# Designs tried in a protein design chat: VH-VL binders against o27280. Part 481

Target 1, 266 residues: o27280
Amino acid sequence: MDSMNVPEVLEIKRIVEESESVKTFIFSWDFRREVRPGQFVMVWDFRDEKPMSVSLIDPVRSEIGISIRRVGEFTDRVHGLSEGDLLGIRGPYGRGFELMGRDILLVGGGIGMAPLAALADEATARGMRVDALVAARTADELLFLDRLEAAGVNISTCTDDGSCGFKGFAHERLLTLEENHDMAAVCGPEPMMFQVMRILDERDVPAQLSLERYMKCAVGICGQCCLDDTGFRVCAEGPVFWSQELSRVREFGRYRRDPAGRRVPW
Key: E = the ipSAE of ESMFold2; O = the ipSAE of OpenDDE; V2 = 0.75 times the mean of E and O plus 0.25 times the DockQ between their complexes.

## First folded at step 21 (VH-VL)

Design Ch15 (framework fv_marstacimab; at its last look DockQ between E and O 0.93; V2 from the best seeds 0.86)
Fold by OpenDDE, look of step 21:
Formats: C-alpha cells, sequence, structure tokens
Structure Ch15 (fold): chain C 266 residues (1-266), chain A 118 residues (1-118), chain B 112 residues (1-112)
C-alpha cells in the first residue's frame, strides 16, 4: 500500500447526485489506510489526474466518498461514468482537519462543503455540537443539507440570490450570528474564506481553512502548489491550514498561480 | 439588560495570587467569548486573556502567559481569572468584557482594582 | 509603545469638529481587520463607541462617526460637547502578535 506513487484501481460502488453539477462517487475502502477529513486523494481516470477532497468516511460500511463538481474536461469525463466503472485513486494526502473544543462551526461554500461534511460526521460522532453555515450561489447549489441534518448538525444557509436562507455571502451571514464557537473549519471560494477568517479571528475563534491549488504530484516535490513567501506546499503542509499560517501567505484571498505559474486573480 | 460585575480585586504582595470573578447577566453567557482587559493607573488599555463561549479555547497575552489562567463556569454565568506569581506591573484595574459578534468589546464591567505591592 | 498609534491629546471648542486618528500597519488595520472605538469617561469603564469601523451602538449619537482606510482609522466628533471630554481608544486585531487584540495608546480629548 504505497500511497505515494501507486494508484489503486477501484470500482465505483455508488454515485450520489448531490446537485446538478456535483456527484459523490462511493468506493470500497480498506481502512487500514487511514483517511482524515480534510485530506485529499488523487483521482485518475487513466488519462488525467486531479486532486479531490474526501467528503465521506464510513468505517462501518468500509466506504469513502469523493464529491466532484463538474467544471472541466476531466470532471466531465468522470461525471460520465457509471456505477461499476473504474477509477484510480491514490492517497490520501495532505494534512486534514483537527478537532478541538466542544463545539465547531463549519463554514462552507459550494463544493467546499465536501470536506466539511466529512468533518461534520467525525465531530458529531465525537459528541461535539456542530453548527454549519452552508453557502451557495443559489438554493439548488447548496450541498449535503439532508446529510448534515440527519447527522444532527444545526444548519444555517445563505445564498447569493436569497433563494434559500440568508440573502448574501457567507461572511455577511456570519456577522449576524451571535453564537461563539470553540473552533471553526472553513472551505470554499478563497475570497469567501479570506473574509470569514478575519471575522473568526476577531471573534477569538480558532479557524482551519482548506485551500485549493493546482496540484501535480501531491507529494511535495513538484512545487506546483507552493504558496508565495512561505514555501508552504498545499499538498504537503496543507491543504488544511490554521488561520495564523495563512496570515503569512501573501497570495491568500488575493491571487493564485495557474499551471504555468502565472499570477491570476480570483 | 446586559450586566458584568467584577470582584476579587485587592492588595497582594509580589509573588502572591489572586482570583478575579465576573458575574454576567442579561444574556446567554455561553454564547459569547469573554475577555479580561486591564488598565494600569494613568495608562492605556491592555488585553490580558480571552476564552471562547463554551470554554474550549483560551488565549493569553505574552505578559501573563504561564501565570494567569482564564476559565468560566457557564452554569453560574461567571468568568474567572486566576492570577499567580503576581508582579508590580500587574497592578491595574481589571475589566471583564464581552466580545460581540463583530469582534468588539460591547459590554464592560466597572472593573476591579488589583494592587501588587510589597 | 502601542501597536496602534493615536495622538496623545486633541482639543476643540464646543460645537467644533475634532478627529482622532488611529494608525496601524499591514498586519492589523491594513490586513482588513475591523477597527473599534471606545470612550472612557473619567473614572469610568470604557464604553463601546464605534464597532466594525463605522457602526454606532444604540445610544451613541450620530455626531460620532468612524472611518477606515488603508492602514489607518479615524474617529470624528462633530458638534463637540462638554460631555465628550474623555479618553478615546481604538482597537483592532493583529495576526503577527500573540496578544492579537491590540489597543491604541489612547487619546485624551479636551473640550475647551
Amino acid sequence: as target 1 above (266 residues)
Amino acid sequence: EVQLLESGGGLVQPGGSLRLSCAASGFTFSDYAMSWVRQAPGKGLEWVSAITGRGGVTYYADSVKGRFTISRDNSKNTLYLQMNSLRAEDTAVYYCARKSNYGAFDYWGQGTMVTVSS
Amino acid sequence: QSVLTQPPSVSGAPGQRVTISCTGSSSNIGWGYSVHWYQQLPGTAPKLLIYYNTNRPSGVPDRFSGSKSGTSASLAITGLQAEDEADYYCQSYDYSLSSSKVFGGGTKLTVL
């Protein structure tokens, strides 16, 4: 089980339609290979390989789930697959979330809810109180609501267009919530995370944030996911970072690098 | 109406200990992070310590780390500050303050005076 | 030395406009953290005057206003009254310090 270089070819056991653009692919998993919420795997469709967050960790059923948003050629191909089809999975990689305290606030945007859903399951299993602020552009893009509710998560929703819950952005909704939490986990569009992080800092809420960057090797050798100034490799030192770590990252919330290494705005 | 009432201040010798209390009322105590802020005589405000609403996480200024311990009993709506190894520079009025959802200290107690002197 | 820099004192006559500056850096105000202002009357506890850069709590007159730009913030008081004589403190957050909650050094406002 060399997770470093060898993808395991796995059969898609089930496919869950989460939304119009998001599917969760379920695989049988040998839990001798430990996986934590916030970690990612490299998904290989035998043509290309992309990093994807683990959204489901079920030791009882010996299953993991990977939620994938349809956004490009690779994901188009993957979304065309059926149950019984094969994918290569290698990993898990990266640093996952840590849980502390008695209660946790999850703040997720769009597909960013994927790793947070897995974290929610772990937190609730530990007996923690879990509040989740689930954000999306529209109501139909809100993810994992039924799953979270079934797990006992207290959900607050916000949508850009006001089609469900609070009309506005996640950081705006957060400002309206009076309750203080022991810690927070954040994942979504980086501009959202940047705003949310600052609010949480000001509220004395320790926050972990999951970053997305272009990843090539997933093992910290290629440098494609290296963050400016700090030298942090998202695949190795991340993708989950503490707010204090990200405060040192100049590019956070401001720009990212494309596959060619060029600075591009968010 | 939100109310914060500090107690436990007094005169103590260097190296001594003192425990401050802050009784809170008028709001759901456990929903709010709480802080201690102190003010030396004739000086400005200095943040000392903070604790999350449910008490899972604590913060300390470098000046008090290892010496002060913040805690809370939500069943009693009370915030505490255990101060050990007190120094002359710890002499100040100590305020209990509630942290709002906007990150500001929106309510303050009247403060309790701590004097460290030989 | 305070992380946030305020003038030690300002003064004005009744009815005048006075401004108190709060100068920070790229690790606090410049980072995008909010600025809050507190009023401390002589012999009393601080009171929240402005929160989140520009907002007034209930009971605070509209002659008090806050602004923020770049690495600095400002408190403006119009129609200065005798009762405004007090110490004013700005407060923000700084990610580079363990004592992340930072106060200005305070400004003593004298009404002439």
Scores: ipSAE 0.883, ipTM 0.935, lowest interface PAE 0.6, mean pLDDT 95
Fold by ESMFold2, look of step 21:
Structure Ch15 (fold): chain C 266 residues (1-266), chain A 118 residues (1-118), chain B 112 residues (1-112)
Amino acid sequence: as target 1 above (266 residues)
Amino acid sequence: EVQLLESGGGLVQPGGSLRLSCAASGFTFSDYAMSWVRQAPGKGLEWVSAITGRGGVTYYADSVKGRFTISRDNSKNTLYLQMNSLRAEDTAVYYCARKSNYGAFDYWGQGTMVTVSS
Amino acid sequence: QSVLTQPPSVSGAPGQRVTISCTGSSSNIGWGYSVHWYQQLPGTAPKLLIYYNTNRPSGVPDRFSGSKSGTSASLAITGLQAEDEADYYCQSYDYSLSSSKVFGGGTKLTVL
């Protein structure tokens, strides 16, 4: 019911091509409306509205960046836009990442690196040591490597096809990394996140994981983003959850639900 | 050659205090989470406390919360356990153990005996 | 009692095969957490024997093997030798407990 629940129509100020399938759309933003890494916005293209992660939080330039992977009809339409075109933005919504300790491990799969790139900027600005495990299917899909390197992040890469770094899944690469951390932040495909969470639990590394679910209202009233067994709403109690919160969720990593509410394997 | 060497055990009255130390060598100490694990005479293993590699996060078993404090000094490659308000039930051999990247305790010290009796 | 249940004792003759069970629940082994095994010879500290369900550290003979299925795990020892007489502990993680690092109660193996 406040102004963040009604889309504000904003001009696309810049578009950054992050990969063949991922673009970052940059908008002017009044930072009296605070944005924290791990929060999301609802992007409205005047036909449909989808949740998207904030990947850039730049108070000096008064800008935010929203990274969008082309995966379907909505995102195809948004990718077809140009600088100067308009989008509706409402938010930010959700619970962001909480930083603790003196070092952090980021584990990102594909577009899941978007909120982690924003978190990396905040963590390095606080003087934390930041390590990142950046995963993708192929080398060309590894996101934000130059930005992370420029920020002083220590990067490990892995690709499913072995074209860059470790060949295999993120959790397999993680098992070969000996270094322990004060905390971790994880975002990517849910099967990857489940495996990474299990390993981090066993290593005594507290982890926060960012989930995606179907959303409509983004303010917790419609119930479309609920998780089994807990009643957690991803848009209200999440999208960022501690690993201990997710351990109680039978659904996590096991199956998903279609819009009709039926259980569907991952 | 990974080595862990505990010290500081002994006989103490109920309500007393002891500080255990564990000297580490043969590996990059700050890369590893460390734990204390204890074993009462004739009994099984019981995890007591853990600390992350950089020391930012600590964990405690319910039986010792508020009485024990784990810490580490990475410049000295040393793990500590400050034990206050000791009880007879705390009588055990206390092991220093390293947590591997697979989540196992892959290296253990020889242990130091703590006896709490009147 | 122990979150992970092991038989208190097992015995076998030299050359035989024995197994030691480790029974957990849906909040530990059944959730997908790994199982590790430790050997404790009399008067000594525990030593890692099996990690991540099935892997052997360098120096552990291949007559020791681990397996995991459902909510349970098993340690198998073939070709029993007198030196195998020891206590054996399984260990896993349990998300439902504050003391999340859980050990089995231990199994004393006697070589007859």
Scores: ipSAE 0.782, ipTM 0.919, lowest interface PAE 1.1, mean pLDDT 90
ESMFold2 (binder alone), look of step 21: mean pLDDT 92; pTM 0.937

Design Ch16 (framework fv_marstacimab; at its last look DockQ between E and O 0.89; V2 from the best seeds 0.78)
Fold by ESMFold2, look of step 21:
Structure Ch16 (fold): chain C 266 residues (1-266), chain A 118 residues (1-118), chain B 112 residues (1-112)
Amino acid sequence: as target 1 above (266 residues)
Amino acid sequence: EVQLLESGGGLVQPGGSLRLSCAASGFTFRDYAMSWVRQAPGKGLEWVSAITGRGGVTYYADSVKGRFTISRDNSKNTLYLQMNSLRAEDTAVYYCARKTNYGAFDYWGQGTMVTVSS
Amino acid sequence: QSVLTQPPSVSGAPGQRVTISCTGSSSNIGWGYSVHWYQQLPGTAPKLLIYYNTNRPSGVPDRFSGSKSGTSASLAITGLQAEDEADYYCQSYDYSLSSSKVFGGGTKLTVL
């Protein structure tokens, strides 16, 4: 694999602390390189490179934002950075969300709300009615509530521990929401997405879901992001898939793979 | 009290057209996906078409694609099925049915009979 | 021909227990999609009898019960009564079909 698509080194313009564990890093961006909600970038800290979803797309201010949860050594190092520090960014990559119809339901778990926040901005700008079901383990982990409210999104919350909104899982809350929608977009823990996808299928609501898989190249040639049964490359044919595409994938919602390719339970 | 009332059925020759209506009351119509389900004489239930609550997405059984058009007018609480190029196999009682948030059809109309015969 | 297989008929005497099966596959019930049951009395529209595998709507007697396991579902009727004579349909979702909303072929219950 050669260096045809090398990272551009960019200065961190602003850092927004979204929660104790999540920060949004904002960069100036030349929108001749267009970015769509649901696409991702590879973020390079000069030691390692990881895929991250874009959470803010603002052509008016010439800015993008990337929301990162602290979960390991790479993200610990990135969270230690300050405004003015540098990161390498290459991309964007992948297939983003497609909007259709007159209204949309967003279902996000934890950091999965990041690409959905970007989608909410686009949907409201198109005049769609936007409802969001925002899920987390605890109230302090609910992300982007003020931003969604300011955008005119109708918010329902749920937390595993009941500290905010509905006590329980996102799919349980979804079963108590009577309103039907023209489409849905879903991102979060894969077990949550599997449960939500089945409910949306049964409601006649077409859904798009954003997957995470291990990546090396991000341009579709190394094969590390492939899904069982289909040969879909998450970095090229995804990360956003229609529910119909995912229904044929036996691994979805059942197990995941570690960087060595071994099956591990969710 | 939820009520669904179909109308517009009748006798039509092959190749003809009919428009079915379903008047809905007792619930917030625009919040629910709606379907048409049909039952040929002496036969089982067959799903025909569905439409989302706001009307942005429609679905059709393969047997009716290109010939039938589902629509709704949420200001009149009315569901429609435009049936063109009718065939003898379309002969059935047509039910209007409301789809729930858990995927069942919880309320049905009494049905309207469509007969396609020379 | 439905992908959800029901026996074409079952029968029982008053007071007896009967069971109606609904056999699916990995693309419907086995994928985890819910199963609903409908009762259709002669000359009437179908009525929701069991929803989301096991739940009864208000007004449905508790002698009707539903269950789901693996790729199959079952409707049980205890204390059979003459008024139970009807056609019974299971319903689910099948992601592999373009007409994804599927009903079983139906089961005629005869009360002897």
Scores: ipSAE 0.724, ipTM 0.886, lowest interface PAE 1.5, mean pLDDT 89
Fold by OpenDDE, look of step 21:
Structure Ch16 (fold): chain C 266 residues (1-266), chain A 118 residues (1-118), chain B 112 residues (1-112)
Amino acid sequence: as target 1 above (266 residues)
Amino acid sequence: EVQLLESGGGLVQPGGSLRLSCAASGFTFRDYAMSWVRQAPGKGLEWVSAITGRGGVTYYADSVKGRFTISRDNSKNTLYLQMNSLRAEDTAVYYCARKTNYGAFDYWGQGTMVTVSS
Amino acid sequence: QSVLTQPPSVSGAPGQRVTISCTGSSSNIGWGYSVHWYQQLPGTAPKLLIYYNTNRPSGVPDRFSGSKSGTSASLAITGLQAEDEADYYCQSYDYSLSSSKVFGGGTKLTVL
């Protein structure tokens, strides 16, 4: 069932500073409206609207968290907000992650860890073994480590500069890990996800990957997030895709489209 | 020293069933995905089935889907292949093979011969 | 027919260099999946010879080398020896075949 298309004005209940560039905004949430890890919401600051992944789902406290990286004008404005300020939230939208098996591998890069953190909570609550490969450019950009550790997640880190954990990229670190999992969930820079997906395919580990695209309507109407050759709408058929689905997507890991629909490289 | 030892092969009539086993030793069995690969007499290698380390996910070649079932008992370090509705074209040496992090098969058993014939 | 195409046979004299090609497509090698090579001596199980395009497992002589480009891979054997007479198979992954590992048809190498 599709969520309402009208944003609900919510008060920022709490702000968690995850890193220098990432904040998690906590909202009270009525869980009569179901939300799944991997789904996204449209965040409206009364000027513009952007899709954001849900990074926290807490039915006990009746809260959700949205982690936002400061990367542009919209996010600059949002990062300037304080507790008690208001944002419009509509959703959730899209297809979330599906859990299977007993052991799951999470591979996240940067802000891509946001939906994976939520997934980690669900997986651990279900009694699954969760391994997480957390990647970032530098140690300071590694996200949710304490949260993941507290949840019982086995963490492996990698950084581009080697400031924490393995020096290198996520796919390189993955090649050094010997364990084989029942499934994997991946989210991060698309070039990373592309490399990781191929490795997981080769390992016979079914993988779900969360894509990021320019989204305008979030309801599959405008076509702004349509993927080449497949007609997949990231907001409707995604953002979470199985590796088999993404293998059919020509642009995956290769290019994306800007708001004007032009191809731009990653 | 990694060792894989297949057993259970033999002669069976078309439509019959056979269960292969592969005893593994010398490594942490549950950490590795395992596969069955077969080779018909005088022919090339054909991947048959795969199973993840913890046994949560299985894969099958189209040629055996619905007829073969791969499973594993990690407490016994054993891989299985239940073969039902066997056909003449299933006649082959069946190898169990360990899959690496790179998707290669780094260790193979010596194989067990399965012959499907009237 | 195999998804990966290999020449049925190649031959060379001792000391020579031989190459075995493995031709795939955009859904396997061309997609960026790794290519592995196996050596199968007569009457024996396959042995991993090259993994991840270019790497040699321990015990494999450096006269064996692998390469990959575009939709194809190649196994090169320098200083050919009598003991190299065997069947050689390339292997990769193809996303269009139900997550199946795919093998080449095999190449019989004869040492003259």
Scores: ipSAE 0.771, ipTM 0.892, lowest interface PAE 0.8, mean pLDDT 94
ESMFold2 (binder alone), look of step 21: mean pLDDT 92; pTM 0.934

Design Ch17 (framework fv_marstacimab; at its last look DockQ between E and O 0.90; V2 from the best seeds 0.84)
Fold by OpenDDE, look of step 21:
Structure Ch17 (fold): chain C 266 residues (1-266), chain A 118 residues (1-118), chain B 112 residues (1-112)
Amino acid sequence: as target 1 above (266 residues)
Amino acid sequence: EVQLLESGGGLVQPGGSLRLSCAASGFTFRDYAMSWVRQAPGKGLEWVSSITGRGGVTYYADSVKGRFTISRDNSKNTLYLQMNSLRAEDTAVYYCARKSNYGAFDYWGQGTMVTVSS
Amino acid sequence: QSVLTQPPSVSGAPGQRVTISCTGSSSNIGWGYSVHWYQQLPGTAPKLLIYYNTNRPSGVPDRFSGSKSGTSASLAITGLQAEDEADYYCQSYDYSLSSSKVFGGGTKLTVL
C-alpha cells in the first residue's frame, strides 16, 4: 500500500547528537504505518523538502529516527531546530532492505550507516549474526558505534586517516575479512559502494545497496531520480537495489545527475 | 595446512543419483564459502555450485540448476553435492574448492571422478 | 565457448618469457572484476597462481606475474622452466551469468 503523499506535521521529540555533523531527530510514529529499514521519508521544513533515510525504528517506544548530515542550506536549517520544533514528514517511500540467511554483513560509510543501523536492529532482533564494517573519513565521523555494539553487532571500523581501526577504505578493509556472510547490505558514498559491490559479487555474497539520488516527488512521477539505461526510479524501484540490478545501471559508481539533469562526477 | 578431500565419485547410469562429499580441515570451515568445480575429461574448468560459510545461500550454474544441491555440515567440516538426474555431460572430475577473501579458489581438493554412462 | 577467451596453446623455450592472454568483456573484466589465474599440472588439481589481478600466493615464484587492463588480463611467465609445462586458466566474475564464476578455456603451455 502506497504511503500518503501528504506530509504530517510532527514535533521533534528528541535530538541525538551522533557526531559534529550528524543529528538524529526522533519523532513519535504511528506504526499502523509500516516502515522498513532502507525506506526513506521526505522531510519538509516548510521551505524545502529532502529525502532522508530512517535510521531508527522503535515500535516499543512508537518512535522513528531520522539521521541527517549537515551538508547544505536545508540541512543547516534543520540542524538549527530544537526539540519541540515541527517538521513535515511524508512517507515512508521506496523499497527497503530484505533480510535473508543467518549471517549478514553491513558495510556503511558516513551517513550511509543510518539505514544500516535500523537494519542492524531488525536483524539482531531476528537472531541473525550481524557484522558491521563502519567506515568514515575520521574517527569522529564514525556513526552509531555504541548503538550497534549495544545491539550485539560485531563491529569493524576503518578510517581514511587511520584514526580508528583499519587505515584505508571500506573495500580495502573488506578484502582483509575472511568471514563469508549470507548477505550484505551496503550504504555510503557511491564510489565506496561500487568497490564493495564488486568484491561481494566475487565472493558470491548477495548484496543490497542503497542509492542516493536527487529526489523531488518520491512517488515515481517526476523522473528526477531515474537511473540511466534501466529506467529505475530510485524513489520507486529503490533506493535499495540488489547488486544484480545495479550491474545494469551504467551510471552507478561513475556519475550522477544534478538537479538540472546534467551528468556530474562523483 | 588446509586440506580438502573429495569422495563419493563413481560410475552411475543416466538419470541416476550420486552424492559427493568433501572433508575439510586446517581452517575454520564455517567462515569460508565453498564451491564445486568440475572438469570434463580433456576439457576446461567449470564452476558448478557455491554455498556461503553458514550455508544460508547457495548458487548453481545453469547447467546443474534444479538437479544438483549443494549443502554443508559445519559440525562435521564437510561439504556435499547431491547430484540427481545425472547426464552424460555431467561426467567429470569434481573438485571441492575453498573461496578466498578475494573470491578466488585458493585451495582445491584432488577431485573425485564421476562417470555417467549407460 | 568460454566467457573468457584464452589461446589454446602457447610455447616457449627454457629461459624465455611467455604470456597468456585472457580476453573478457564489459560484463566481467571490463566491469572491474578481478582476475585470478590457476595452474594445473598434468594429472593434478588446479592450483591458485595469481589472485586479484596481480598478487601471488605464498610459494609462487615471482617469475609469474599478472596484469589487467580494459577487458583483458594477462599472465606472464619469465625464465620459463620445464616444470611450468601445464594448463593455465584465468577466472573472473560476470554479472550477466547469475552469480557464476567464469573460467577461461585454458591454455596449454609447452616448454620446448
Scores: ipSAE 0.889, ipTM 0.934, lowest interface PAE 0.6, mean pLDDT 95
Fold by ESMFold2, look of step 21:
Structure Ch17 (fold): chain C 266 residues (1-266), chain A 118 residues (1-118), chain B 112 residues (1-112)
Amino acid sequence: as target 1 above (266 residues)
Amino acid sequence: EVQLLESGGGLVQPGGSLRLSCAASGFTFRDYAMSWVRQAPGKGLEWVSSITGRGGVTYYADSVKGRFTISRDNSKNTLYLQMNSLRAEDTAVYYCARKSNYGAFDYWGQGTMVTVSS
Amino acid sequence: QSVLTQPPSVSGAPGQRVTISCTGSSSNIGWGYSVHWYQQLPGTAPKLLIYYNTNRPSGVPDRFSGSKSGTSASLAITGLQAEDEADYYCQSYDYSLSSSKVFGGGTKLTVL
């Protein structure tokens, strides 16, 4: 009887091509169902379902956007859809980001910028100063730069190959930035998040980090999204965790789980 | 160029109060987290309190929580430590320290002595 | 009962090499947090000597070097000189403690 657990079939209103491999699918949304940055939805293509982060939260236009990177069979099928086609959406689920203080540093890698773009919109609307460190392998994979700039976000970029901004990893660029912040929000590849968290801890910057784990039920019942040692469920107690909570998790930065629940190295 | 200058130390009785100040110059003060670190006579270094560059978040050692308040005035480039309900074990040299982007205390003042005596 | 353990004293003759150890645990150095070193000359404030495990600030001679392995870190001083006589402290971060900025107990270096 929980209406959040039943997929609502929604029409794709618009598709935005963010890069060659990333599209944002925009849907009409009734904001009586509140959506907060850092929460996720389960996207159902009538064959399979996957968790996806919300990247656009626009109550004025009654729209949400979900950014999806093409990485396999499910996402290939979704990328093949057109405006007017249907997807099932259930949620939102999980704990979102909490804003505090006068300024925030966003650190995003690849598709991890999606929930941070939504957070940037909320932070700037509240009058906070927002700095973003946007990381990718190459320049053409940097996401949301124009949107962030239009919102008044101060952007630093880094790319593994040096094609845009700092040549190197996000944590290496972070070590060269002297400005201290009241808080940070981090999302991206887990090895990147581990290194960034360590630096932010040492700087006395409180940080929230968004994890990804395999999910089936999304409401905390099936146990598929549990973190080793703590029993935290990413779909219920997360996906956003404070760095202090995450420091106690042995698996963080060390290994992940495949869809069958087996440990695999990063 | 970077300079940190503490003031406000002295002799106080147990239960008394004292406010320390640290004047900063030679750097963009609001960009750096600041800390107080103390050293009891003949003893090692002990972190006391920290505050973020914009002042939005503060941290305290368990030994001083509820008694000490760190603050900053970025318009005056000044860090403060309000110390209330002072105890004999608070007797120490108090250093003002800047936290670097690497998480080290890269610049220190010369310290101000606080003596709590009864 | 410092969280980071250092020997209370170390000595060496001029020109020799000395090392100062800093032993931590899985919640600090062993977790991956950085180690910083401070020199405190008699009657003076501490001064940053080594940061981020191995880096030297400007003005620190290359005869000072740092390293980190496992749960421990080490400060090495080669070509020991009389002016190196001081107290040396290591410092790291410990996620398990509310007083998360942790110092070693200090090591008195005596130049013989």
Scores: ipSAE 0.760, ipTM 0.907, lowest interface PAE 1.2, mean pLDDT 90
ESMFold2 (binder alone), look of step 21: mean pLDDT 92; pTM 0.941

